# Ledger of designs, part 69: VH-VL binders against q9umr5

Target 1, 268 residues: q9umr5
Amino acid sequence: SYKPVIVVHGLFDSSYSFRHLLEYINETHPGTVVTVLDLFDGRESLRPLWEQVQGFREAVVPIMAKAPQGVHLICYSQGGLVCRALLSVMDDHNVDSFISLSSPQMGQYGDTDYLKWLFPTSMRSNLYRICYSPWGQEFSICNYWHDPHHDDLYLNASSFLALINGERDHPNATVWRKNFLRVGHLVLIGGPDDGVITPWQSSFFGFYDANETVLEMEEQLVYLRDSFGLKTLLARGAIVRCPMAGISHTAWHSNRTLYETCIEPWLS

## First folded at step 18 (VH-VL)

Design pn79
Fold by ESMFold2, look of step 22:
Structure pn79 (fold): chain C 268 residues (1-268), chain A 122 residues (1-122), chain B 112 residues (1-112)
Amino acid sequence: as target 1 above (268 residues)
Amino acid sequence: QVQLVQSGAEVKKPGSSVKVSCKASGGTFSDYAISWVRQAPGQGLEYLGYIIPIFGTARYNEKFKGRVTITADKSTSTAYMELSSLRSEDTAVYYCARGNYDSTGYEPFDYWGQGTMVTVSS
Amino acid sequence: DVVMTQSPLSLPVTLGQPASISCRSSQSLVYSDGNTYLYWFQQRPGQSPRRLIYKVSNRDSGVPDRFSGSGSGTDFTLKISRVEAEDVGVYYCMQGTKWPFTFGQGTKLEIK
């Protein structure tokens, strides 16, 4: 039989968004127990990410306990950051495949589709001013906002992303790295036509330098210093990169070709 | 010259709700924190919550057990605070306030509304 | 929640003399970015509060030079070098480091 699958949704999202993904899993891996966590949906997804991590942790513990052979995580968009934090803070997780479905793993520097009608044309260049303050850090978008033109502010003010990336020293860094490295595989999914994740290479741990030139994962300090285990995972063959063009942000979990190519092989 | 103008005083019965408005003029609105603070007669200041209108949602002080709702209408540059299940201890002046930006980032409470007296009595 | 404790709660002062108000927090107010989000407000009788000092020691524009803020960590002070009649009112400290952001109880400054 197949390992249970736990699904974690993204910003302004709910469990219903994954109905097609559930159908695909049922067709290719019949009998798989799939749980789509219905927490922090809609506007509740703007609550601080550490609050979301705490709530999702409590929900996954009983599922993992009933599956000693392991579980898989499929984590979409903002949900991929929640899941990565879960893998760091849980010393007893039994996750085999962590499938990161178009998640801003190195951060976000662009207007979101959900707010585009509200944003002035200069909003992304100015958002750092409130995001890198205690007032802004109380909102999930600001927890992973990464302004490449104000990297010093990001490194010092981020209450979430800079910590789980090991970009700022903290007392739990060694333990978090150890816990994260217990994952069997890290499956990175994303593509150039996403339209929301900016840069889209953030889904593969790539990100902008100060000139907005994308540096890929292997060029990032977090990789080179192996601050939370990316270099170690790559060396043991545990990182799978599955880019796919032609898929918009809301379509990742409803594209059969994407599922068959990038997700299905990792749900054993 | 940012100005915050609040709605007028209200008298309410216990168990009802009140909605106070705060209209901003003379500046931009959507990317600032709009805060709500209250002051019971002869007492100090208490932070209820705040909204950053561009995110479309607010952060609340849990002390109020979900009785407070803070919203904003960007088209009219108006923030609202609604307090439900009113009790006599909710009698207070309610203030809105907006922050501002300096060369290093965001600073709260630069501009204050005139206050709205809400009286809860049987 | 971070508790902010002011002393004294009542401060009668003679015109022209200095005044000092203490504010203590139940935990350090140093944020991860190295800033200390400690603010001082003045509320004159019958009026809305007004910000005087931001981030411990930075005086807002239009605030007289006789006001100064100092302190670090958990212990902070607002000083008025020479009290004037217009300084009467209630003074509050506030922390903005950890939500929910909280105020001290206030210090009522009165002219004797």
Scores: ipSAE 0.811, ipTM 0.912, lowest interface PAE 1.0, mean pLDDT 91
Fold by OpenDDE, look of step 22:
Structure pn79 (fold): chain C 268 residues (1-268), chain A 122 residues (1-122), chain B 112 residues (1-112)
Amino acid sequence: as target 1 above (268 residues)
Amino acid sequence: QVQLVQSGAEVKKPGSSVKVSCKASGGTFSDYAISWVRQAPGQGLEYLGYIIPIFGTARYNEKFKGRVTITADKSTSTAYMELSSLRSEDTAVYYCARGNYDSTGYEPFDYWGQGTMVTVSS
Amino acid sequence: DVVMTQSPLSLPVTLGQPASISCRSSQSLVYSDGNTYLYWFQQRPGQSPRRLIYKVSNRDSGVPDRFSGSGSGTDFTLKISRVEAEDVGVYYCMQGTKWPFTFGQGTKLEIK
């Protein structure tokens, strides 16, 4: 039998978005128990990410307990960060494949059409002012806002991303790393035509330097320092990178070709 | 330069709802947190919640158990606070306040509205 | 929730004399960025509150230098070096470090 699949949605999203994914899984892996977690939907997805992590943890614990052979996680967009944090705080998770589906794993500093309706250009450049404050950090978007021009503020004020990345020292860093390393495979999915994740390489732990030049995962301090286990995972062949062009952000969970190429191989 | 102008006094029956408005002028609107604080007669200040308009949602004090709804209309630079299932103990002056940015970062409560008296009585 | 405790709650003062208000928090107010988000507000009779001090010791523009804030961690103080008639009102401390943000009970300053 196939291992259960748990799906976590993204920002302003809901379980309904994954109807196609469910269909694909049912067709290719009949009998798979798929649970799309219907938590923090819509505007509630703007709640602090640590609050979301706790809520999702409560939901996945019973599922994992019933699946001693292990489970697979498919986590979309913002959900990918929630899942990574989840795996960091759970010392007893049994996740085989963690599939990060177009997630801003290294943060967001966007200037895309998708975000323009939410953040005018002038506000995006100044979002650090509100985001790197107690008031801003009560919203999920600010929890993974990564302004490359204000690295000190990010490192000191980010209450989520900087911590799960191990970029700021904290008492749980060693334990979180240990927990995260329990994952069998880390499957990173994203692409240049996403239009939302900015830069799109963030889905592969790439990100801007101070000159907004995109550096790859292996050039990041979190990798070089192995602060949460990326270097270790790569060394043991546990990281899979699956880039795909021609897919917009809202289509990652509904594209059949993407599913067959990047998701299906890791559901066995 | 920035001014917050609130709607007028309200008299409501228990069980009804009240919606107070706070119009901001003299600056930008979307990237500033607008806080709502109330003060019962002769009592202290109580934080209800706040909204950052660009995010489209608010952070609420759970003490109010979902009775408070804070919204913002960016097109009119107006924030709203709605309180439902009104009780006599909800009688208070309700204030909106806006933060500001300085050289060191974001600071809240730099500007205050004039307050809106809401009276709940049978 | 973080509990903010002010002392005293009533403060009668003679004109020209100094005044001191204490504010204690149930938890440290030091944020991850190293800042302490402790604020002091003044509310004169019949008026909206006014911010006097932000981040423990920073005086807002237009606030007389006779007002000063100090403290660290969980203990904070607002001082008025020489009380004037216009200082009559209620003073509140507030923490902005941990949600929900909370106010002290208020200290009513009156002239003897």
Scores: ipSAE 0.924, ipTM 0.967, lowest interface PAE 0.5, mean pLDDT 95
Fold by OpenDDE, look of step 21:
Structure pn79 (fold): chain C 268 residues (1-268), chain A 122 residues (1-122), chain B 112 residues (1-112)
Amino acid sequence: as target 1 above (268 residues)
Amino acid sequence: QVQLVQSGAEVKKPGSSVKVSCKASGGTFSDYAISWVRQAPGQGLEYLGYIIPIFGTARYNEKFKGRVTITADKSTSTAYMELSSLRSEDTAVYYCARGNYDSTGYEPFDYWGQGTMVTVSS
Amino acid sequence: DVVMTQSPLSLPVTLGQPASISCRSSQSLVYSDGNTYLYWFQQRPGQSPRRLIYKVSNRDSGVPDRFSGSGSGTDFTLKISRVEAEDVGVYYCMQGTKWPFTFGQGTKLEIK
């Protein structure tokens, strides 16, 4: 039998968005128990990410307990960060494949057309002011806002991303790294035509430097220092990078070719 | 100069709802937190919640058990606070306040509304 | 929730004399960024509250220099070097470090 699949949605999202994915899984892996977690939907997805992590943890623990052979996680967009944190705080998770589906794993600093309604161009450069404050950090978007021009503020004020990345020292860094390394495979999916994740390379742990030049995962300090285990995972062949062009952000979970190429191989 | 103008006094029956408005003028609206605080007669200040309009949702004090709804209309630069299932204990002056930015970062409560008296009585 | 405790709750003061208000938090108010988000507010009779101090010791524009804030961690103080008649009102401390943000009980300053 196939291992259960747990799906975590993204920002302003709901379980309905994954109807095609469920169809694909049922067709290619009949009998697979797929659970799309219906937590923090819509505007509730703006709640602090640590709160979300706790909620999702409560939901996945029973599922994992019933699946001693292991489970797969498919985590979309913001959900990918939630899942990474979840795997970091859980010392007893049994996740075989962690599929990060177009997630801003290294943060967000975007002003794309899709986000203009939320982050106008004129505000992108100033969002650090509110996000890197106690008031801003009560919202999920700010929890992974990564302003490359204000790295000091990010490192000190980010209550989520900087911590799970091990970019700021904290007493749980070693344990979280150990826990995260329990994952069988980390499957990173994203692409240049996403239009939301900015830069799109963030889905592969790439990100801007101070000049807004995109650096790859291997050039990032979190990799070089192996702060949460990326270097270790890569060394043991546990990281899979699956870039794909021609896919918009809202289509990652509804593209058959993407599913067959990047998702299906890891649902065994 | 930034000004916050609140709606007028309200008299409500127990069990009903009240919605207070706070219109901001003299500056931008979307990237400043609008906080709501109330003060019962002769009592101290109590934080209800706040909204950052660009995010479209608010953070609530759980003490109110979901009775408070804070919204914002960016097109009119107006924030709203709705309190449902009103009780006599909800009788208070309700204030809106806006934050600001300076060289030290973001700071809340730089500007205050004039307050709105809400009286709940049978 | 973080409990903010002010003392005294009533503060009668002679004009021209100094005044001091204490505010204690149930836990440290130091945020991850190293800042301490402790605020002082003044509310004169019949008026809306007014922010006097932000982040422990920074005076807002228009606030006389006779007002000063100090403290660290869990203990904070607002001082008025020379109390004037216009200083009559209730003073509140507030923490903005941990949600929900909370106020002290208030200290009522009166002239003897």
Scores: ipSAE 0.923, ipTM 0.966, lowest interface PAE 0.5, mean pLDDT 95

Design pn86
Fold by OpenDDE, look of step 20:
Structure pn86 (fold): chain C 268 residues (1-268), chain A 122 residues (1-122), chain B 112 residues (1-112)
Amino acid sequence: as target 1 above (268 residues)
Amino acid sequence: QVQLVQSGAEVKKPGSSVKVSCKASGGTFSDYAISWVRQAPGQGLEYLGYIIPIFGTARYNEKFKGRVTITADKSTSTAYMELSSLRSEDTAVYYCARGSWDSTGYEPFDYWGQGTMVTVSS
Amino acid sequence: DVVMTQSPLSLPVTLGQPASISCRSSQSLVYSDGNTYLYWFQQRPGQSPRRLIYKVSNRDSGVPDRFSGSGSGTDFTLKISRVEAEDVGVYYCMQGTKWPFTFGQGTKLEIK
């Protein structure tokens, strides 16, 4: 039988968004128990990510317990960060494949058309003002806002991303790294036509430098320092990168070709 | 000069709801937190919650168990605080306040509304 | 929740004399960025609160220099070097480090 699949949604999402994904999984892997976690839907997805991590942890623990052979995680957009954190704090998780579906794994610093209503250009440049404060950090968006022009503020004020990345020292860094390394495979999915994740390479742990030049994963300090295990995972062949063009952000979970190419192979 | 102007005094029956408005003028609106604080007669200050208008959602003090709803209309630069299932103990002056940015970073409560008295009585 | 405890709750002061208000938090107010988000507010009779001090020791614009804030960790103090008649009111400390943000009970400053 196929391993259970747990799905974690993204910002402003609900379980309804994954109806096509469920269909694909059911068709290609009949009998698979798929659980789309109905937590922190809609505006509730703006709650602090650590709160979400705790909520999702409570939901996945029973599922994992019933699946001694392991489970797969499909985590979409913001959900990918939640899942990464989840795997970092859980010392006994049994995740085989962690599929990060167009997730801003290295943070967000964008003002694309999709987010323009939320982050107009002028606002994007100033969002650090509110985000890197206790007031801002109570919202998920700020938890992974990564302003390349205010790196010090990010490193010091980010209460989520900087920690799970091991970019800021904390007493659990070693343990979290150990826990995260329990994953069988890390499948990174994203693409240039996403239109939301900015830069889109963030889905592959790429990100802007101080000049807004995109650097790849292997150039990131978190990789070079192996702060949470990326270098180790890559070395043992556990990282899969699946870029795909022509897919908008809201279509990653509803594209058959993407599913067959990037998701399905890792659900066995 | 930033100003916060709140709606007028309210008299409500127990079990009803009240919605207080806070209109901001003289500055930006979307990227600063609007906080709501109340003060019962002769008592101290209590933090209800706050909204960052650009995010479109608020952070609430769980003490109020979902009775508080804070919203913001960016087009009118107005924040709202609605309190439902009113009780006598909800009688208080309700304040809105807004933060600002300076050389040290973001700071809340730089500007305060004049307060709105809400009286809950049978 | 972080409990903020002020002392004294009532503070009668002679004009021209100094005043001191203590505020203690039930846990450290140092945020991850190294800042301490401790605030002092003044509320004069019949008026809205007014922020006096932000981040422990920074005076807001227009606040007289006779007001000063100090402290660290869990212990904070607001001092008025020379109390004036206009200083009558209630003073509140507030922490903005951990949600929910919380106020002290308030200290009522009166003139003897």
Scores: ipSAE 0.914, ipTM 0.960, lowest interface PAE 0.5, mean pLDDT 95

Design pn88
Fold by OpenDDE, second read of step 19:
Structure pn88 (fold): chain C 268 residues (1-268), chain A 122 residues (1-122), chain B 112 residues (1-112)
Amino acid sequence: as target 1 above (268 residues)
Amino acid sequence: QVQLVQSGAEVKKPGSSVKVSCKASGGTFSDYAISWVRQAPGQGLEYLGYIIPIFGTARYNEKFKGRVTITADKSTSTAYMELSSLRSEDTAVYYCARGSHDSTGYEPFDYWGQGTMVTVSS
Amino acid sequence: DVVMTQSPLSLPVTLGQPASISCRSSQSLVYSDGNTYLYWFQQRPGQSPRRLIYKVSNRDSGVPDRFSGSGSGTDFTLKISRVEAEDVGVYYCMQGTKWPFTFGQGTKLEIK
């Protein structure tokens, strides 16, 4: 029998968005128990990410307990960060495949059409003011806002991303790293035509330097220092990178080719 | 110069709802926190919640158990605070306040509205 | 929730004399960025509150230099070097470090 699949949605999203994914899984892996967690939907997805992590933890614990052979996680967009944090704080998770589906794993610093709809023009350059404050950090978007021009503020004020990345020292860093390393495989999915995740390489733990030059995962301090286990995972062959062009952000979970190429192989 | 102008005094019956507006003038970005604070007669200040308009949602003090709804209209630079299921103890002056930023960072409560008296009586 | 405790609650002062208000928090107000988000507000009779001090010791524009804020961790103080008639009102401390943000009870400053 196939291992259960748990799906976590993204920002302003809901379980309805994954109807096609469910269809694909049912078709290719009949009998798979798929649970799309309907928590923090819509505007509630703007709640602090640690709050979301706690809520999702409560939901996945019973599922994991009923699946001693392990489970798979498919986590979309913002959900990918939630899942990574979830796996960091859970010392007893049994996740076989963690599929990060177009997630801003290294943060967001975008001013795309999608974000322009949400934010006024030039907001990208100014968002650090509110985001790197106690008031801003009460919203999920600010929890993974990563301004490369204000790295000091990011490192000190980010109450989520900087912590799960181990970029700021904290008493749980060693334990979180140990917990995260329990994952069987980390499957990173994303692409250049996403249009939302900025830079799109963030889905692969790439990100801007101070000159907004994109550096790859292996050039990042978090990797070089192995602050949360990326270097270790890569060394043991546990990281899978699956880039795909021609897919917009809202289509990652509803593209059949993407599913067959990047998701299905890891649903065993 | 930033100014916050609130709607006029309200008299409401218990169980009804009240919606107070706060219009900001002086033209600024939508990335400032607009806070709502109330003060019962002869009492101290109580934080209800705040909104960052660009995010489209507010952060609420759980003490109010979902009775408070804070919204913002970016097109009119107006924030709203709605309080439902009104009780006599909700009688208070309600204030809106907006933050600002300087070279050192963001700071809230730099500007205050004039306050809106809401009286709840049978 | 973080509890803010002010002392005294009533402060009668002679004109020209100094005044001091204490504010204590139930937990440290130091944020992850190393800042302490402690604020002081003044509310004159019949007026809206006015921010005097932000982040413990920074005085807002237009606030006389006779006002000063100090403290660290959980203990904070607002001082007025020489009280003037216009200083009559209620003073509040507020923490902005942990949600929900909370105010002290207020200190009523009156002239003897």
Scores: ipSAE 0.928, ipTM 0.968, lowest interface PAE 0.5, mean pLDDT 95

Design pn96
Fold by OpenDDE, second read of step 19:
Structure pn96 (fold): chain C 268 residues (1-268), chain A 122 residues (1-122), chain B 112 residues (1-112)
Amino acid sequence: as target 1 above (268 residues)
Amino acid sequence: QVQLVQSGAEVKKPGSSVKVSCKASGGTFSDYAISWVRQAPGQGLEYLGYIIPIFGTARYNEKFKGRVTITADKSTSTAYMELSSLRSEDTAVYYCARGSYDNTGYEPFDYWGQGTMVTVSS
Amino acid sequence: DVVMTQSPLSLPVTLGQPASISCRSSQSLVYSDGNTYLYWFQQRPGQSPRRLIYKVSNRDSGVPDRFSGSGSGTDFTLKISRVEAEDVGVYYCMQGTKWPFTFGQGTKLEIK
């Protein structure tokens, strides 16, 4: 039998968004028990990410307990960060494949048409002011806002991303790294036509430097320092990168070709 | 010169709801936290919650167990605080306040509304 | 929740004399960025609160220099070097480090 699949949604999402994904899984892997966690839906997805991590942890623990052979995680957009944190804090998870589906794994510094309503250009340049404060950090978006022009503020004020990345020293860094390294495979999915994740390479742990030049994963300090295990995972062949063009952000979970190419191979 | 102008005094019966408005003028609206604080007669200040309008949702003090709803209309630069299932102990002056930016970063509560008295009585 | 405890709750002062208000937090108010988000507010009779101090010791514009804030960690103090008649009112400390943000009980300053 196939291992259970747990799905975690993204910002402003609900379980309904994954109806096509469920169909694909059912068709290609019949009998698979798929659980789309219906927590922190809609506007509730703006709650602090650590709060979300705790809620999702409570939901996945029973599922994992019933699946001694392991489970697969499919985590979309913001959900990918939630899942990474989840795997970092859980010392007893049994995740075989962690599929990060178009997630801002290295943070967000968006300035796209899609996000203009939320992050207009003028706001994007100034969002650090509110986000890197206690008031801002109570919202999920600020938890992974990564302003390359205010790196010191990010490193010091980010209450989520900087911590799970091990970019700021904290007493749990070693343990979180150990826990995260329990994952069998890290499958990173994203693409240049996403239109939301900015830069889109963030889905592959790439990100802007101070000049807004995109550096790849292997150039990042978190990789070079192996602060949360990326270098180790790559060395043992546990990282899979699956870029795909022509897919908008809201279509990653509903594209059959994407599913067959980037998701299905890791559901066995 | 930023100003916060709140709606007028309210008299409500127990079990009903009240919605207080706070209109901001003299600056931008979306990127500031608007906080709601209340003060019962002769008592101290109590933090209800706050909204950052650009995010479209608020952070609430769980003490109120979902009775408080804070919203913002960016088009009118107006924040709202609705309190449902009113009780006599909800009788208080309700204040809205807005933050500002300086060289040190974001600081809330730089500007205050004039307050709205809400009286809950049978 | 972080409990803010002010002392004293009532502060009678002679005009021209100094005043001091203490505020203690149940836990450290130092945020991850190294800042301490401790605020002082003044509320004169019949008026809305007014922010006097932000981040422990920064005085707001228009606030007389006779007001000063100090402290660190869990212990903070608001001082008035020479109390004036216009200083009558209630003073509140507030922490903005940990949600939910909380106020002290208030200290009522009055003239003897």
Scores: ipSAE 0.925, ipTM 0.967, lowest interface PAE 0.5, mean pLDDT 95

Design t19
Fold by OpenDDE, look of step 20:
Structure t19 (fold): chain C 268 residues (1-268), chain A 122 residues (1-122), chain B 112 residues (1-112)
Amino acid sequence: as target 1 above (268 residues)
Amino acid sequence: QVQLVQSGAEVKKPGSSVKVSCKASGGTFSDYAISWVRQAPGQGLEYLGYIIPLFGTADYNEKFKGRVTITADKSTSTAYMELSSLRSEDTAVYYCARDEYWPSSFRGMDVWGQGTMVTVSS
Amino acid sequence: DVVMTQSPLSLPVTLGQPASISCRSSQSLVYRDGYTYLYWFQQRPGQSPRRLIYEVSNRDSGVPDRFSGSGSGTDFTLKISRVEAEDVGVYYCMQGTHWPYTFGQGTKLEIK
């Protein structure tokens, strides 16, 4: 039998977005119990990510308990950050494959039209003023806003990404690292034609330096310091990187080729 | 049944300012953006700008060169559009409209106010 | 700015006959999210505009099925299968893909 699959959606998503994914899984892995968590849909996905983590935790705990052999997580876009945090705070999770599907794992930054309905174009260059304010962190998008030109503000004000990355010291850093390292495989999926995740390499823990040059995962301080276990996971062969071109952000969960190449191999 | 109710007609002198209000009822004010559109007599529609009450952030059509200011009061579910340095060509019916959030943009203006006639004359 | 060009600008129609309005954008209206933010609005005489179609082909609630939208990329069409008296007014297309949002010139539908 196949391990249960838990799906966590992204920003402004619903379970309907994953209808094709469910079809693919049913066809290739018959009998798989797939649960798309219907939490924090639509506008509710703007709620603080820690709140979302708590809600999703409550939902996955019973599923994990009924699956002693383990489960797989497929987490899309913002959901990938929620899942990473979830695995960091859970000391008893039994996740075999954590599939991060086009997630801004290293944060989001840039004047992208994707954010125009949340932040006017004229304000995007100054989004740090909003996101790193006391009230800005009450919104999910600000929880992983990572301004490379205002690193001090990011490190001090980010209430989510900086913490799960271990970039800011906190008393749970060691424990979270330990918990996250319980994952069997970390499958990172993304691509250059995503159009939303900026930079797209964020899905692979790459990100901008102070000059907006994109550095790879292995060049990041979080990796070099192994602050939350990336270096350790890589060393044990637990990280899978699956880049794919020609896929827009809203198509990652609905592409058969992508599924067969990057997702299916890890659903066992 | 969401409704947008706008303030009454205005008559202004050139060089003055006008502030039009738009009160929302029957829904959650902060779940939508408020757009402002105007229509000169016998002319087409022109987009002025919008505000996202949730963040209090607004964006404007640069054609108006900073003369437009859009604000919102969440406590009263009211949006405001202020146009300064009024000119005769600013004579128009000004509309507020609700914009629904949709994954990465606005899903058009599904609810409109009744319009506010602003007449600029010496 | 994206220029929206409607044709025709004046549309006299006999009651019961079909009508068609074209809207062309100066650049593609396909957004990164895969959606095309093209809208059709109806403005009856003395009334506020009313959204008829969103995202090219989706009818708003309460909009009669005689209205239909189609198109892709830069070319869009609003069709009325059987024009009724209440359809008299000005029709506008609008793009919500590129800032600033822009309207077509409007098409005045009249009964012959």
Scores: ipSAE 0.202, ipTM 0.709, lowest interface PAE 2.5, mean pLDDT 93

